# VH-VL binders against q9vpl3, part 108

Target 1, 224 residues: q9vpl3
Amino acid sequence: RGKINIQRPKAPHYERARVVAVTQPKYPELPKAKSCFKTRAERTQQQQENPYNEIIAREVRNWLDHSRLVAFFHLSSITADDIFRVRVQLHKQNLHLKSYGSKIIEQAVKNTRYEAIVPLFHSNHCIVFSPDPEKTAALLRIVRRVPQMVLLGGIVEETMLSRNQLVAYAQMPGLHAVQAQLVQTLSQAPGHLIQQLQAHQNSFVQVLDVHAKNQMNEETPKST
Key: E = the ipSAE of ESMFold2; O = the ipSAE of OpenDDE; V2 = 0.75 times the mean of E and O plus 0.25 times the DockQ between their complexes.

## First folded at step 4 (VH-VL)

Design A1 (framework fv_anetumab; at its last look DockQ between E and O 0.02; V2 from the best seeds 0.00; counts 0 for: pae E 11.0 > 2, placed apart)
Fold by OpenDDE, look of step 4:
Structure A1 (fold): chain C 224 residues (1-224), chain A 120 residues (1-120), chain B 111 residues (1-111)
Amino acid sequence: as target 1 above (224 residues)
Amino acid sequence: QVELVQSGAEVKKPGESLKISCKGSGYSFTDYWIGWVRQAPGKGLEWMGIIDPSDSYTRYSPSFQGQVTISADKSISTAYLQWSSLKASDTAMYYCARHYSSGWLDFDYWGQGTLVTVSS
Amino acid sequence: DIALTQPASVSGSPGQSITISCTGTSSDVGGYNYVSWYQQHPGKAPKLMIYEVSNRPSGVSNRFSGSKSGNTASLTISGLQAEDEADYYCSSYDSSRTPYVFGGGTKLTVL
C-alpha cells in the first residue's frame, strides 16, 4: 500500500491538469475601479497655490463680510440632483448655497474673525449665505426636507451660533417685531410717567393748599 | 431695464470650435442663474443647462452633457456657451435666459438669440 | 426625445376661448406643480406666460390661465386676440431625466 506522500502531491494527470486549468474561474479582474476617490491626500496635494484659489478665497471672504446670515452644513451622501434642487429652493428665498474646498476656506478666513469656523470644514460641506437674517426660518424649513444636509452651526449678525442656537434664533420673533414691541412699550411708558409725575405734583399742591387753609384759620383772631 | 444681449450669428464648419456669449445688464448678474435653450430650425425649445454665475455652478441636460460647456465671467456679467467641435446637427438658434426667481426653473428674460449655422 | 406632449396646432376665432394641453408623466407634470407656459412669436424669443401651473408673471394678461389635472396641464386663453397667434410651449420640472423639459410646442392660429 504505497504511502501517499501528502507533502508532494503527484502532479495531476495531464488531462486533469488541463481541465483544472480551463475550469479555474477566471475571475474577471475587477476593473481596477480607479477609485475616482482621489485620496484626500491627493486632492489636498493638487491644490497647489493656484492663483485662482486666492480669487476664490477673496470671494468667500466677501460673502462672509456681506452676509448677515451664514449657515454651515455637512453633506452626507447627497446626490448632484438633490443639491441642485436645494440650490433652486434656496435661491428662490435669496439664500445662496456655495461649496468651497476646505483649503480655500482656511485661506479665506486666516487671520480673520471667522477663523473659528475652520474646524467645521473637515468633510464635505456647504455654506448658505444670506443678507437677511430673517431668512433663517426659511432656510431651516428647506433644509429639514434634506436629510443629507446636516446643520453644523452658523453666523447671525456677526455672532457665531451653534446648531441649537441657530434653531432657537429661527423661532424667535424677528428683530423688527421685537423692536416694534419695544417701541410700543416705550411709547406707553412716557404717558404713565407723566401721569405719575403729575400725580405727585397734584398731591403736593393739595397738601400745600390744606396747609394754607389751616394757617388762615389759625390767624383769624377770636374777636372777643 | 433687465436685458440679455447675445453675440452675433455664427457660420461655422463641422469640427470647428465656437464660443457664444450672453451679456446681462440692468440687474445684479450674480444674483440670477442663466440658462441656455436650443431651438433647431422649425423645431421646439430644448433646455440645455443652467449656470450660477456667482460660483459657476452648472447643471446640464443629459442630452447636452459633455457636448457643450456653459461658463460665466461675472466680472463682465457674461455667460458663455461653447463647443469644442461643432456638428451639422448643432445648427440652431441658441437663447440665453435669466432664471425667474419666483418660478422653479423658469426664465423671465431672454436674449435675442444667436443663430449658429454649421455647414460643410 | 424627452418632451412633453402638446397638440401640433390649435385654432380659434377672435373672442373665443381656446385650450392647449400638455401631457407628461408622474415624473414631471403629474408629479409636481412646476408646469410653465411660454409664448413665442415668429422670430422672437419666448416669453414666460404661466409658472407653477397657474401663476402669471407681472405684465401677463389675465386672459391667460393655467390648470392641471393628473398628468395633463392646460393653458387657456380667453378672449382670443390676433396678437395671441404664436407658438406655445409648456415646460416642467422632471425628476427622472432632466431637471427641466419643454413640450413639443403648439401653433395657435387666430382665424
Scores: ipSAE 0.532, ipTM 0.792, lowest interface PAE 1.3, mean pLDDT 86
Fold by ESMFold2, look of step 4:
Structure A1 (fold): chain C 224 residues (1-224), chain A 120 residues (1-120), chain B 111 residues (1-111)
Amino acid sequence: as target 1 above (224 residues)
Amino acid sequence: QVELVQSGAEVKKPGESLKISCKGSGYSFTDYWIGWVRQAPGKGLEWMGIIDPSDSYTRYSPSFQGQVTISADKSISTAYLQWSSLKASDTAMYYCARHYSSGWLDFDYWGQGTLVTVSS
Amino acid sequence: DIALTQPASVSGSPGQSITISCTGTSSDVGGYNYVSWYQQHPGKAPKLMIYEVSNRPSGVSNRFSGSKSGNTASLTISGLQAEDEADYYCSSYDSSRTPYVFGGGTKLTVL
């Protein structure tokens, strides 16, 4: 059998194949509005009329169960071109941008430890999932250039983190074992940010926007 | 030390082309967006557009779309503003500036400006 | 074009405090906390004095402070000094028009 190499050719590397698929031509061009994300009203109506709501909720549950990094964002008005570009940049880092209606999220997390995230989805939003918690810094670096996406908080290694805790996690140098220990320490903090969101949903998004931008600005050197 | 150094003043006639430059130093050039701002004589600041030097993604103010071209060469940490055919109304001071935070928000460092004069 | 309204000029004596207003709409100043302030001396490039409504960059005097209420942002300069004489511009993210917009500018005269 001196032709074993021919019988078992190597496929392209998984990461290279993923990058190639992302960089394929984008013809035809998508409409700038509502091509990648729908308005809140359209999303709500779509969820009410979709015969596959349980299937979509299972998809969300699977993402939550198999992602070691989950980040939640408030999404302000954004063109379809801008959000598509962000999705492509995120995908290059194995970060998956998704959006779901609040009722779908509620169904997906019912009777789980993540039920507390439901109030975050009463406003326009998006979620980033990834199996790679070490990609948190890359995520924050990409979204620094997208003021329409404002970090609300996230989940790292099954631990719920506030916006401040997630930013602190992303800034830590060193081994992942040290980062995991720090996540456990940070998770001891009270959930006052989530509690305030439940009480002041739309208005509170503006407060979180200011806080998130202050933290991201402090990460960027202003003098050298 | 973050620094943006622009090319020198230009005196041109209507119909001529022009490309002015903005060289960034003291920071990772591809980590920040570069914006261009016009200031006509005696007037206020006008945002013209921005470029992400990492992939050359650009976005223009509606007032300037199709009127100028913004580009960058990340290998030499330089952004450009270019006209194919200048008009007398293009006479102004042109600044490049770095977007400090997530773009769209503020300009934390500015170039010294390039005065462009278009007249016969 | 201009989405943000500033007074054309303000004046004050050395040592006094002055406030410059910047009025927009719910699509910019009122809806987002992305208001910045720039100082421009004659013949010079603008300098960032305040970002995100109230934050000072490194190297900016604490005599400069920023705030907002509703659709109006304010820059306050305490202990006015002769070198504060300049033009001041506010700016904001603007979801309804150009993604980034400047105010018309305010000339500050130190008497």
Scores: ipSAE 0.006, ipTM 0.494, lowest interface PAE 11.0, mean pLDDT 75
ESMFold2 (binder alone), look of step 4: mean pLDDT 90; pTM 0.931

Design A2 (framework fv_anetumab; at its last look DockQ between E and O 0.02; V2 from the best seeds 0.00; counts 0 for: pae E 13.1 > 2, placed apart)
Fold by OpenDDE, look of step 4:
Structure A2 (fold): chain C 224 residues (1-224), chain A 120 residues (1-120), chain B 111 residues (1-111)
Amino acid sequence: as target 1 above (224 residues)
Amino acid sequence: QVELVQSGAEVKKPGESLKISCKGSGYSFTDYWIGWVRQAPGKGLEWMGIIDPSDSYTRYSPSFQGQVTISADKSISTAYLQWSSLKASDTAMYYCARHYSSGWLDFDYWGQGTLVTVSS
Amino acid sequence: DIALTQPASVSGSPGQSITISCTGTSSDVGGYDYVSWYQQHPGKAPKLMIYEVSNRPSGVSNRFSGSKSGNTASLTISGLQAEDEADYYCSSYDSSRTPYVFGGGTKLTVL
């Protein structure tokens, strides 16, 4: 009984080898969906200068120019549903969440005062626009509930603010409140000034009166 | 006055494509989202999806995802609902509606509806 | 399709108060205060009557009120009038499937 050499199995009979070769399931090479491995960055780079990109770039510029509040966010593993939810919440506050490709942003802000924002858009990002800078607090309140949205910075009243500065801004009393306080303070100032001016005048008059009385008393001849 | 005017009734055969429209007036079209709601004859309301006309961001109900396309042309203040291939089951009244900003995804103004009949 | 559950029909006499229920789950009615109610007359588009459980849009009669307890929301119509005869639909956010879902609808008949 010949020792079955388990280490070197005898080549199957030619006919069996043919059958095995023909019956080997040719698994269709899974189309290397090259597309699945293209990083979002690579997908965005291949966006040829589509005339549509210019239109979108103009739109972005319009938003930037007409917004008094702009906030930039990094998106970290956020779901479509989460984005939608946040978008609805923001929309209720007249805050507009938009997402644009980095190339579009670059095109939109090229040779503009906003060019400095380009480095913020190297990853998944979104922008929130608002015509009302007073909505900054509302924006931050909403976003705090969304850990996937990381505040990078913003533009308020044409001033670029860091993340910390934007947070600080949101904590400040609104411009109107400050103005109102200023007006109140200024309105009280004249009254105080008038009082002080009048006080000095009154004091001066009193001193003069005392002097006059003293002079009159000295001029009264002792009628011996 | 805020108004949404939809395109007229459609009679189609199975397999045909269709695009119906909803034109908004009396308000800033890009400031409000537009939703679509289906109502089959004698049936209830079904939320289909919603679009932000400002950037054409769209969200669909899972039941309608891939079945219809919602789009908008902000230049003419018009939203669209379209089918690539109609089915008999698509027979229904279709409403467009404006999103009510004070609610979650509620609708404050509605179009008059577009009746779509799909029959062989 | 997971619809919110409503009674098929409700009836009342003029001047009475009626309540329509809308029952969901913890993922929709029970989980959020995003329940709304619509009125729809025959052959007409729906009209928003209540949003976020109990709020009335401008122009809606104060006879309409909304409440919620647990997984059940309720629309109450006081002082029932003939014009109130319509179909009523509840709606809610559904965190599990769809951002917006309607109930099956309730036909209100004024006797």
Scores: ipSAE 0.805, ipTM 0.918, lowest interface PAE 0.7, mean pLDDT 88
Fold by ESMFold2, look of step 4:
Structure A2 (fold): chain C 224 residues (1-224), chain A 120 residues (1-120), chain B 111 residues (1-111)
Amino acid sequence: as target 1 above (224 residues)
Amino acid sequence: QVELVQSGAEVKKPGESLKISCKGSGYSFTDYWIGWVRQAPGKGLEWMGIIDPSDSYTRYSPSFQGQVTISADKSISTAYLQWSSLKASDTAMYYCARHYSSGWLDFDYWGQGTLVTVSS
Amino acid sequence: DIALTQPASVSGSPGQSITISCTGTSSDVGGYDYVSWYQQHPGKAPKLMIYEVSNRPSGVSNRFSGSKSGNTASLTISGLQAEDEADYYCSSYDSSRTPYVFGGGTKLTVL
């Protein structure tokens, strides 16, 4: 029977259309020179001129492979002070803020299960990596205070989640048990799970909710 | 149980200083931002700025930058809006409001408002 | 400076449905799904009615709904009641100037 495999099949038309539609705002104004991130134009030019693109692409693959939490954001114009404050807050939670050019991302994920993320990097962006999926709530709490960082979606335990699914994941009762059960369920699902996940991302929250409620209902009632 | 209680109405003369307060209760004060919103008599709502009480990080609307000071004292769960020299045009209702309850960039709880009247 | 455009007033009879529009640009309403609607009765603080375009907070009647098309968001009130008479403000995230922008407000009169 099939297995979860998102690295070879092209993303279903629906998922790419949903992601592209959400992430297709007008280009923001280029940031001032003092931003801690390079401007969009500078990043694009540097990417083309850098002789070590494969080395940087390996870095991206390494982060993706060793991070159980990956979150993707659109990044509006932000001052160097603001992004520095955000980076410090994130680092205290073992959350690592990074940005890479779109060509490097494409090279890094070519022919891998992550290829579906490439459209997210057409606009100005940043990525947060962490080995700790339990830090998803902390990530969202910190970024909620940063309107310049707009959540696009993420990857938790190798499962792609939409913006709303990632928010729901962070808040579900019995999160550890639901997360473990979700991973087991996805590994046992029919070969169409990737297609269903990409086509019905909004219903994924409902599946998590059903599993969380079933888990809570199946537990032995507390005797008091 | 979330509640924002603002200081009482003020009647002032032009040139005087003023500091109005907004006390939050029923939640972890430092987990949410406090925004200030101005409403001139008979007019609409104007966003003035916000503060993160955990570290006093502030952002101002360009229209209010340098015109007011937003601050907080997290030890008593209180945010402040302050003028060093009031003008008659500062006559308005001032609301504090809490951010970040159920989604991105929402003002979910509001104080009752503080009416500031500046006249000679 | 840059306000979201709302009609100054709208009116309707009890039981009717009415719609209040909120028109912005691609840097705010059109570019992001962070539109909120607030209701304000005279002498009272605003109340959040709709967030993220179409979601209702707990305790808000299902007669209130929100939607968006292009650069225009809409608040629809079905089954209009006398208590709905109030000022209504939209707000949005704004990437171009400030993080937040309000509309000019709409006075709803229930006839």
Scores: ipSAE 0.006, ipTM 0.476, lowest interface PAE 13.1, mean pLDDT 75
ESMFold2 (binder alone), look of step 4: mean pLDDT 91; pTM 0.931

Design A3 (framework fv_anetumab; at its last look DockQ between E and O 0.02; V2 from the best seeds 0.00; counts 0 for: pae E 12.0 > 2, placed apart)
Fold by ESMFold2, look of step 4:
Structure A3 (fold): chain C 224 residues (1-224), chain A 120 residues (1-120), chain B 111 residues (1-111)
Amino acid sequence: as target 1 above (224 residues)
Amino acid sequence: QVELVQSGAEVKKPGESLKISCKGSGYSFTDYWIGWVRQAPGKGLEWMGIIDPSDEYTRYSPSFQGQVTISADKSISTAYLQWSSLKASDTAMYYCARHYSSGWLDFDYWGQGTLVTVSS
Amino acid sequence: DIALTQPASVSGSPGQSITISCTGTSSDVGGYDYVSWYQQHPGKAPKLMIYEVSNRPSGVSNRFSGSKSGNTASLTISGLQAEDEADYYCSSYDSSRTPYVFGGGTKLTVL
């Protein structure tokens, strides 16, 4: 339950940490690995007590700046073994699974257009980063085997997409088709995303409810 | 049109091996799971297991773990259910079904079923 | 194993509404919103009618609706028609090692 067991990851992570230790400082890397597998209470407590929140926020900014695909998930109860298997599958596709506290996410996106994502992180969550937007289909295929990970939405090529838009993006061929679709999508849904910035009336529950209803609208798309 | 076509009915004796097939068409086979469901005569549906054809990751119901083998050949868009030694209790209708995309775990398309009869 | 409890049979007259229940535990129906309902006519494969508790796939009549309260999910069929006579199965995600569990099935008879 709150018992997190990462016995198998120790060996691979130790080998990677050893290589990094001999070549580069490890100063900011430890908090990110530890934060991905902590309970919600542990992450909240550590965030409030840790004076290095800006260092961790810089890590998040670096991931956001260098990732052309970012996907946000609500994370239901899941064993450490199951999440480890998912991370391994994602890593094979250059997809990087991370988790950060909401205050760190808020600090990371302050004064950026991504401030609207903060409410998504008030419940248990995880984020997948990738430099490769073509991997969106692979991401969705992998997480369909993981019902504990519920897609909330994402960012593709610096454009925020709802769950429905991200799923539609994953099904389209070619860069030009995707680029045209993203421009059209922004013109169709700008008010929904901007309204989340007025957040005192919009809660994570309301955003989750919208995403749950949008999942209904995606039922059995017709084949071409 | 999405279609799952299963191999024909089988009549076998106890102790014989059997491999039945499920061919998917009209969609990208490796983008969806394929599950197997048993229905004994006059009985309800029982989930047996599921496979991701892209890398053959499988998950079995505890009741069927070690009793059957689920596999796939993505080059011919086909999933398989296999017994090494059939029992009379294996007499049933066997369905393959595709994972319903927007339901994440629901079966949106079903094969026509393969009747397996195991008798002396 | 069958983990979800359904009544063995339910009957109704044309035009009436009927409800079929599906009772599980907190590890399946109560713990997750991955409840589905399937319709099966004799000799045919099952057909998905409701997914994720209350959603209808394209092509399924809005006479079919689903809901959940606690550990019990319900399928409601309004405006009952002769073609609705079939077996109905619920299913759910199950956090205990198996992705799917089915109910025992309910035979719906239209009088």
Scores: ipSAE 0.006, ipTM 0.486, lowest interface PAE 12.0, mean pLDDT 75
Fold by OpenDDE, look of step 4:
Structure A3 (fold): chain C 224 residues (1-224), chain A 120 residues (1-120), chain B 111 residues (1-111)
Amino acid sequence: as target 1 above (224 residues)
Amino acid sequence: QVELVQSGAEVKKPGESLKISCKGSGYSFTDYWIGWVRQAPGKGLEWMGIIDPSDEYTRYSPSFQGQVTISADKSISTAYLQWSSLKASDTAMYYCARHYSSGWLDFDYWGQGTLVTVSS
Amino acid sequence: DIALTQPASVSGSPGQSITISCTGTSSDVGGYDYVSWYQQHPGKAPKLMIYEVSNRPSGVSNRFSGSKSGNTASLTISGLQAEDEADYYCSSYDSSRTPYVFGGGTKLTVL
């Protein structure tokens, strides 16, 4: 019985080799660890309908309901450090930067007046909330220095604004300033009217005085 | 009045886990960030990290990244600092502090500190 | 490695003015106006004395002032009092390493 050379096994007969080749389980190539390249958005999408998501959705709704200023941003290749820096700067202005998964946002705004914002959340995004609409200018000033944050639009005083409209809003004088100007204008209007009315009266009196003086001069008979 | 009250002193052995707490009162807990600062005996201050209690966003110093966990429970206005496995080198005073909004990452109110002693 | 350099100790007599320096780099003290100063008495938590180079929080004495030139920030204490005896720490934003870094601390003795 010939010593089976375990170190160099004879190649199997061609028929056996064919069968072995065909019967070799083709193990699906382990999907290249897609996990390492999952975008933050993809990671957040895989969050199963966890009771936790409902809690977060309620939080989002609460922010939306109590904010007078909401701004939506796309995030393009922003680092954690950059986000942190911006977050600190915004926080100093009572602006609150939050990031939520798209699914959470969808859940939060479902059947609400905010449902129209869902299309804005297809990629990496963040939301800035503020109770003060006057902080819009401050917000824009801060984010201008962050090219990775792209303004998509916002909500001001329950009104949805485009990017351009939000920028325009930030350039408007504050409501108080406008009100002050209105009050000033309104306060000046009666003064001007009174002045004009008085001017006419004064001119009329002057004309009457001149007439009276002329009549007195005509009635003084030249006593020859 | 704004106050941060920390948990009491801890004496532990190497390898043990620990979680210390910082409770805020006198202000809206979710409106301010909470930072943690370490001070080894006779040494200086070390910034460890900071948390936003509103959404539990955290930022760590590189030196403490992965070494500790900062968390918060907003329902009870409490921030936490925890170790999974303590080392002798973790022996220090630990301060929680409230972020001062007028500064960059400055702290205006501080806890009384928690002394952690890790000795074999 | 302590990123910000402070003198180990400074001393002064009552009524005098003293200055504590904090030297960093262009990535921290020199790069930003985010230098702060803390006072710490023995066995007590630190107290914020100066923020953003020269600003005083409410309740801090006007005897404390801050300045910066180049990569060096300075804390000046005028009219030195016994109660000023404490350790003083500078802090700054560091764009290269950590969002917040402390100096090594300076012990102030009132003689």
Scores: ipSAE 0.821, ipTM 0.926, lowest interface PAE 0.7, mean pLDDT 87
ESMFold2 (binder alone), look of step 4: mean pLDDT 91; pTM 0.934

